VH-VL binders against a7yy55r5to94. Designs and how they scored, part 1

All scores and structures are predictions.

Target 1, 90 residues: a7yy55r5to94
Amino acid sequence: VLTPHVYWAQRHHELYLRVELSDVQNPAISITENVLHFKAQGHGAKGDNVYEFHLEFLDLVKPEPVYKLTQRQVNITVQKKESQWWERLT
Positions, changes and structure headers below are counted from each chain's first letter, unless a header gives other numbers; antibody chains aren't numbered by Kabat.
F, E and O stand for the ipSAE by ESMFold2-Fast, ESMFold2 and OpenDDE, each averaged over both directions (binder to target, target to binder). V2 = 0.75 x the mean of E and O + 0.25 x the DockQ between their complexes.
Where letters were taken out, [cut] stands.

## First folded at step 1 (VH-VL; framework fv_felzartamab)

Design f1
Fold by ESMFold2-Fast, scan of step 1:
Order: C-alpha cells, then sequence, then structure tokens
Structure f1 (fold): chain C 90 residues (1-90), chain A 122 residues (1-122), chain B 107 residues (1-107)
C-alpha cells in the first residue's frame, strides 16, 4: 500500500489535485460519499508499483472527477457542489 | 557529466521524413522524461514533444500532432523523433532536453543538447 | 492557458543591474524557470523554481515571481551576460510554455 505525493489548489468552483506519479495509464478515480479514491499502476518514489490514496473532502463535491495525464503527474479536477472558498482540503 | 548529443538533422524536401536521435549519458536515462524543443532561425523556443521515463506516455504540441512520433530505447540510452510530412515551417534547430523528475516543482529542463539543424526546403 | 510576454530587448551598461520581466496571468501561482542562450549555443538553465540557482551559475543572477510578473535580475552585469533570455512555465493545458525571449545587450 504505497501512497503518492499529492498537492492541491482551488478556485471558488473547483479543486485541483496534482498526483506525482508518472507512466500512469487509465487510473481508477472515483468519488463515493464525498471520498475520492485513487488507484493506479505507475512510477513513483518507490518505483514501478500500485499507488493508492483516499481523502474525504471538507465539503460537498460533484461525483464526476476529470483527469489529465502528463509526463510526471495525474492532474485531477473536482467540481465543488457550492461555489465557495475552502479553508482546508479535508 | 550529463551529455545529450543530437544527430540526424539535414536538408529534406517538403513532404519528406527525417528521424532524429539523441544519445544520452551521465544519468539514469530510464528514470527521466525526455523532450524535444525546437527553435526556428532567429526565433524563440517551442516545445515539440515529450516522453515519460518508461516510454509509456507520449505528448505532442498541436503543431506536430499526427506527423511526429517520439520514442526511446532505454537499453541504448537513446531518444528518437520520427518526423513525417515535413513542412517549411518545421525548419529549426531541434534540441534534446532532459526533464527534471521527482522534483517538488513543475516540469522544466535542466540539461540541453547542442541541437541538430533540420532544413525543409525545395 | 497562459501566454508569457517578455520585452524583446533590454540594454544596460557594464556593472549596471539588468531586469528582464516575464508577464502572464496569475504567473505568481506557477513556478518560473529562466534559460540563457548565447549565439550559436544551446540554452542553459540559470534559474529554477522562481529564484533558485543551479550549481555553477553566478550569484549575480536572481529571480522573483509574484502576481502577474516574474523577473530575472542580473546585478553588476558583465559583457559575458549578453545573450537571449527565455522564461518558461509548465501549464496543465499547454505543457511547456516559453516566453518570446529578451535580447540583453551590454554596451
Amino acid sequence: as target 1 above (90 residues)
Amino acid sequence: QVQLVESGGGLVQPGGSLRLSCAASGFTFSSYAMNWVRQAPGKGLEWVSGISGSGGSTYYADSVKGRFTISRDNSKNTLYLQMNSLRAEDTAVYYCAKDIEYSSSWDYFDYWGQGTLVTVSS
Amino acid sequence: DIELTQPPSVSVAPGQTARISCSGDNIGSKSVYWYQQKPGQAPVLVIYDDSDRPSGIPERFSGSNSGNTATLTISGTQAEDEADYYCQVWDSSSDYVFGGGTKLTVL
């Protein structure tokens, strides 16, 4: 059970998660009961392996995340249910 | 100690093809993403294509998508760029550039090769 | 999506401070990188992560980044600093984005 490094940023209506994991194809990303689940085969700090994490958001989000793969990261965009600034991610 | 040496550039007619190579040494090649960046004569820098350390993921600028193919052979420490359907506007010096990996920062290039000139002219 | 704007040229006398700007919408929320390119040579990284210097880069080079403008500062500018300078960011929609470049002339 290896966890990747994850960073976040936000706008009033969106959350952005940067997962530092390269060579990822078809990651499993879902939101269930306001909990984001991430699992992917990729290259991270402990080599080629399965990396996973989950986090429970501070407030409500829409259940359909969108992601984009880059050479070194999986970038995930999550829509907030209510447009507002969050003090914390969780 | 890091060295990147490009080769394969030359004069080619519009519609033609060229394959560029970049021989890498002085670092663990398979652990780093690699990129091609070009510069037209007298112009600025333009990112062209990138490939992940394992070769499993490839990325292209819109201007070359569908015509260029990036690849690598980690057993030979070599990066490639296959360029097809070449146009006059592809005329440029092509640089091989090493990406910084596992940094807390976003992507950038810490080492560059000396470049190889590609001239597309009739 | 971000576009980076640099002045096309900057001129300074030897020993003066040169300042090269790189403007982009909300660039202060991104990490900025600077490359030096001398005639006939490959670019060389001179600043990474807004303000850090690679080994071998003289202390007279420094960087800053806030709001809509990043700046490369060269104090006590020397003749050998004459070159083209490019800023660069990474953007999730565009990958690697370069500024148009600034020609620094030391006269």
Scores: ipSAE 0.006, ipTM 0.608, lowest interface PAE 11.8, mean pLDDT 85

Design f16
Fold by ESMFold2-Fast, scan of step 1:
Structure f16 (fold): chain C 90 residues (1-90), chain A 121 residues (1-121), chain B 107 residues (1-107)
Amino acid sequence: as target 1 above (90 residues)
Amino acid sequence: QVQLVESGGGLVQPGGSLRLSCAASGFTFSDYAMNWVRQAPGKGLEWVSGISGSGDYTYYADSVKGRFTISRDNSKNTLYLQMNSLRAEDTAVYYCAKSYGDFYEYYFDYWGQGTLVTVSS
Amino acid sequence: DIELTQPPSVSVAPGQTARISCSGDALPDQYVYWYQQKPGQAPVLVIYKDSERPSGIPERFSGSNSGNTATLTISGTQAEDEADYYCQSADSSGTYVFGGGTKLTVL
């Protein structure tokens, strides 16, 4: 399984994930209160391929992600269940 | 033939409130994110707020968080901006701007004519 | 957050090539969009995704994004091209960012 480069940032109420994959359409993103799964076909560090990752959040999130798709990246926004600063993502 | 028509601008005193409206036509309104972009007299463009096609997700510039609320009524093809606790620095022409997509493309393909908001005593 | 820097003004003679730059640290990783604004009018999209031109925009308008600088190029500049030009990009937090704008004067 190939893993894309992923960066994260946060605010008190939100988490932001930037997935470094270009030419992605309709990625498969599933989320529960504590786990996010991502799978998509796109162009990454190892060329055109299927890229996949999952992560278990440090604390609870709302299971309603939104994503923004540009030709160069997939940006995922996740709402925290409790508004607070996280010391780490997982 | 895409049209965006803003209304609701005017003169208000500091601390006052105004609600702006944008009537949209010529496209399937609920499929696209909508935005407010402002321009102070003689200054550049500043993105103020955005809302997803569904209306479920909203975003704000730090300068307006807690004071402005963006909303939409997809049954009426109308976008709104409720502006509270207005300050002199909020004086600007406010443009209604359509995103190319719903979170997929980060640019504005159509703009309204703008409505002037003046905050002055 | 990204900051986009544009020169405040650029002058060009009619028929000559105008070049307007937009610099920012995030530009190598993100698309740039360009808007034209004439006095008293709303902005008009003239270039999207670095180099694409919308229908109805004259072919003399072109764009590029290389290194940390995007460039809007207007070949054979005409009097009607005199306007303010703004570059725009977006950050991963869903914030749209505009450059300060460049006034193009056709002498």
Scores: ipSAE 0.006, ipTM 0.603, lowest interface PAE 12.1, mean pLDDT 84

Design f3
Fold by ESMFold2-Fast, scan of step 1:
Structure f3 (fold): chain C 90 residues (1-90), chain A 123 residues (1-123), chain B 107 residues (1-107)
Amino acid sequence: as target 1 above (90 residues)
Amino acid sequence: QVQLVESGGGLVQPGGSLRLSCAASGFTFSSYAMNWVRQAPGKGLEWVSGISGSGGSTYYADSVKGRFTISRDNSKNTLYLQMNSLRAEDTAVYYCAKDYYDSSGYYEAFDIWGQGTLVTVSS
Amino acid sequence: DIELTQPPSVSVAPGQTARISCSGDNIGSKSVYWYQQKPGQAPVLVIYDDSDRPSGIPERFSGSNSGNTATLTISGTQAEDEADYYCQVWDSSSDYVFGGGTKLTVL
């Protein structure tokens, strides 16, 4: 399975994921309290393909992600269940 | 103190090659996509090529596909453009430009530009 | 493919309002960006996301975008505003697309 490059950042109450894929339409993003699954067709490191990844969060999150499609990225914002700083994403 | 400095331009004959460099400072280089934008003397701006922050994805204008290669070395905070099979119409000032985004999101624009380096292709 | 059309030149007297248009099919559905370029210098972003100003850009610069035309407006134009101005959008088929540029003369 092809995996896109993903970066993360955080605030006290939020996680930000930046997925490096361009020309993405209707990404499939599913989230539970501790797992995020991403699948989309787009242009990434191995060209035009289906890209997929999943990750298990270090701590609990609210299962209501918001995403924004931009020129070269899919930006996903996830709310932490408890406001605190995380040492790691997973 | 965010700065981009281009180098490597010069005079070259048609069919020749040049490699341009762009040295970045004052920001986390690997976190931003980078681009090359050119401008022929007395003419307008033309986007040439782009590369993702990780270097895993590259993009090219149709006019340069197969001839130009964009790359980056995040350990050296440096962007490159390898230009092969140069043509007279490639004569331009080449600018290094940083993608614009902040905590609120990504914008399809360039917030920081270098001063440019002149490439002259002459026969 | 989208093409952006700008008038090649616009002239205004100091203190007057300059309006620079950028025309493209259904441009109102896209985000438009404007750059200022003075001779021998790199472009400077003066308007982003249709109408927002980066920090440090004077309030006399404003933008709008609807239908088939985006407009850069400079109120109370000053001599230092004399420059070339470029509009820009992103398009999925063409990536970054620039207008041909408008030379603003302040005399």
Scores: ipSAE 0.007, ipTM 0.641, lowest interface PAE 9.6, mean pLDDT 85

Design f4
Fold by ESMFold2-Fast, scan of step 1:
Structure f4 (fold): chain C 90 residues (1-90), chain A 121 residues (1-121), chain B 107 residues (1-107)
Amino acid sequence: as target 1 above (90 residues)
Amino acid sequence: QVQLVESGGGLVQPGGSLRLSCAASGFTFSSYAMNWVRQAPGKGLEWVSGISGSGGSTYYADSVKGRFTISRDNSKNTLYLQMNSLRAEDTAVYYCARDWGEYSGYDFDYWGQGTLVTVSS
Amino acid sequence: DIELTQPPSVSVAPGQTARISCSGDNIGSKSVYWYQQKPGQAPVLVIYDDSDRPSGIPERFSGSNSGNTATLTISGTQAEDEADYYCQVWDSSSDYVFGGGTKLTVL
């Protein structure tokens, strides 16, 4: 199982995840029991391969992630259940 | 309260060198990617260079590769831009700008007031 | 690499709606950010992620992004909105790309 590089940022009501993975189509992204599951075929640090990760959020999030694909990244937006600043992602 | 204060701008001859500094306060400096964005007189915004929060990754616009070097000192909360082999077309106000996250790729949520660099004979 | 095109100027009467476009190939697949710049001042972020407002930005500012065009909309335009506006994206070359800017004049 290869893990992509993932970076995060936040606003009061949202979390942003930047997955460093190129040439991705139809990634499998879901949130179940406050855990984000990601799996996609794409080009990452270990070349063309299947990349996968999961992370359990520090606090509650809404279960419907939204994503946008760029040529070099999968950008995921997750809504916080309650608007507040998080000291860490997990 | 987030503050970014640039310094080091001035008049320099073509082929000369100059070092810009950006003093940051009001946030955990090492947790944010930092950028330099410039604006030539009467022109639009142009991204110049970026550096990750840890300093482990640096990025450059094609127009400055090999001439400019971005660096940071997280113990001093300071960002630097070393500018070598300066050209007339490098004349601009240089802004220090904070990225939204630890790595480049978002927006510039806070900007400094800018420092003017004039490259002229 | 994407190139962003903005009209050089837009004029509106006070109280009317201003619309500033930012055109780029498949820009709807990217997150768009908008900055306001007044003379002698640093840019200020007014819209992020296509349509969201930072704290302190008036509700009359809104954004949209689909296909090949992103739009900044200012409803009930006020005199203090007179400024240069820039759109920006992050693209595949790991570069920040800015539009050429639009000067908004409130007549």
Scores: ipSAE 0.012, ipTM 0.667, lowest interface PAE 8.1, mean pLDDT 86

Design f5
Fold by ESMFold2-Fast, scan of step 1:
Structure f5 (fold): chain C 90 residues (1-90), chain A 123 residues (1-123), chain B 107 residues (1-107)
Amino acid sequence: as target 1 above (90 residues)
Amino acid sequence: QVQLVESGGGLVQPGGSLRLSCAASGFTFSSYAMNWVRQAPGKGLEWVSGISGSGGSTYYADSVKGRFTISRDNSKNTLYLQMNSLRAEDTAVYYCAKGDDYVWGSYEYFDYWGQGTLVTVSS
Amino acid sequence: DIELTQPPSVSVAPGQTARISCSGDNIGSKSVYWYQQKPGQAPVLVIYDDSDRPSGIPERFSGSNSGNTATLTISGTQAEDEADYYCQVWDSSSDYVFGGGTKLTVL
């Protein structure tokens, strides 16, 4: 399984995930039992391949992620269930 | 309008201490990471330290670890840098820099900078 | 650790296109940011996320990033564009990395 480079940031009510994959169209992104599942065909560190990762959030999130595609990134926004600052993503 | 105003710079002897402050206005201070970036006279930019919006996470360049401490007071919209065991190599203009506010968030760059405060470490 | 290399100086005539390079191993896999610094002043962000411009930055500023080189392009260069230009990336092991800077002279 190839894992893309992923960076995160936050605000009080939101988490942001920046997935470094180019030329992605229809990524499969879902949240089940507080675990984010990501799978997409795209261009990453290991070239043109299927990239996948899973991460379990530190605290509760709403189960409906939204995403924005750019030429070089898949940017994912996740809503926190409680508006608070997190010390860690996981 | 976003404004960042540094203060506290000055002349100090090697081995001495100095505390820098950055007064922020025009944005929700507690929602953004804050950073210190320095520039030695006639040289380029060097990132020194960063702190998360809540203050729960702090980060340091290897050159200052164990000597510098970054902190913030969100009730006063103020960022601080406590500098101990100062060396001649720490002589620089120190800039307060705001982390990015792009909606997809990266905390990867600095969208606003203060005017800087000069720290001179000399005998 | 990634290291960013910029030419120390670039010179162009007014109205010509200036190109400032920023080279680093596999820099095309990272987002690149560009700052303009005029003498005695703080840096100003002119390009973010490789190619996007902040509000207030003229359209003549553009950026690209692929392979091992990122480029800041200034079309129709004007005297007011004389400044030092710095590229920057973020890296999980090094945090914020700046290039050495390029002095742009408009003659």
Scores: ipSAE 0.011, ipTM 0.612, lowest interface PAE 9.4, mean pLDDT 86

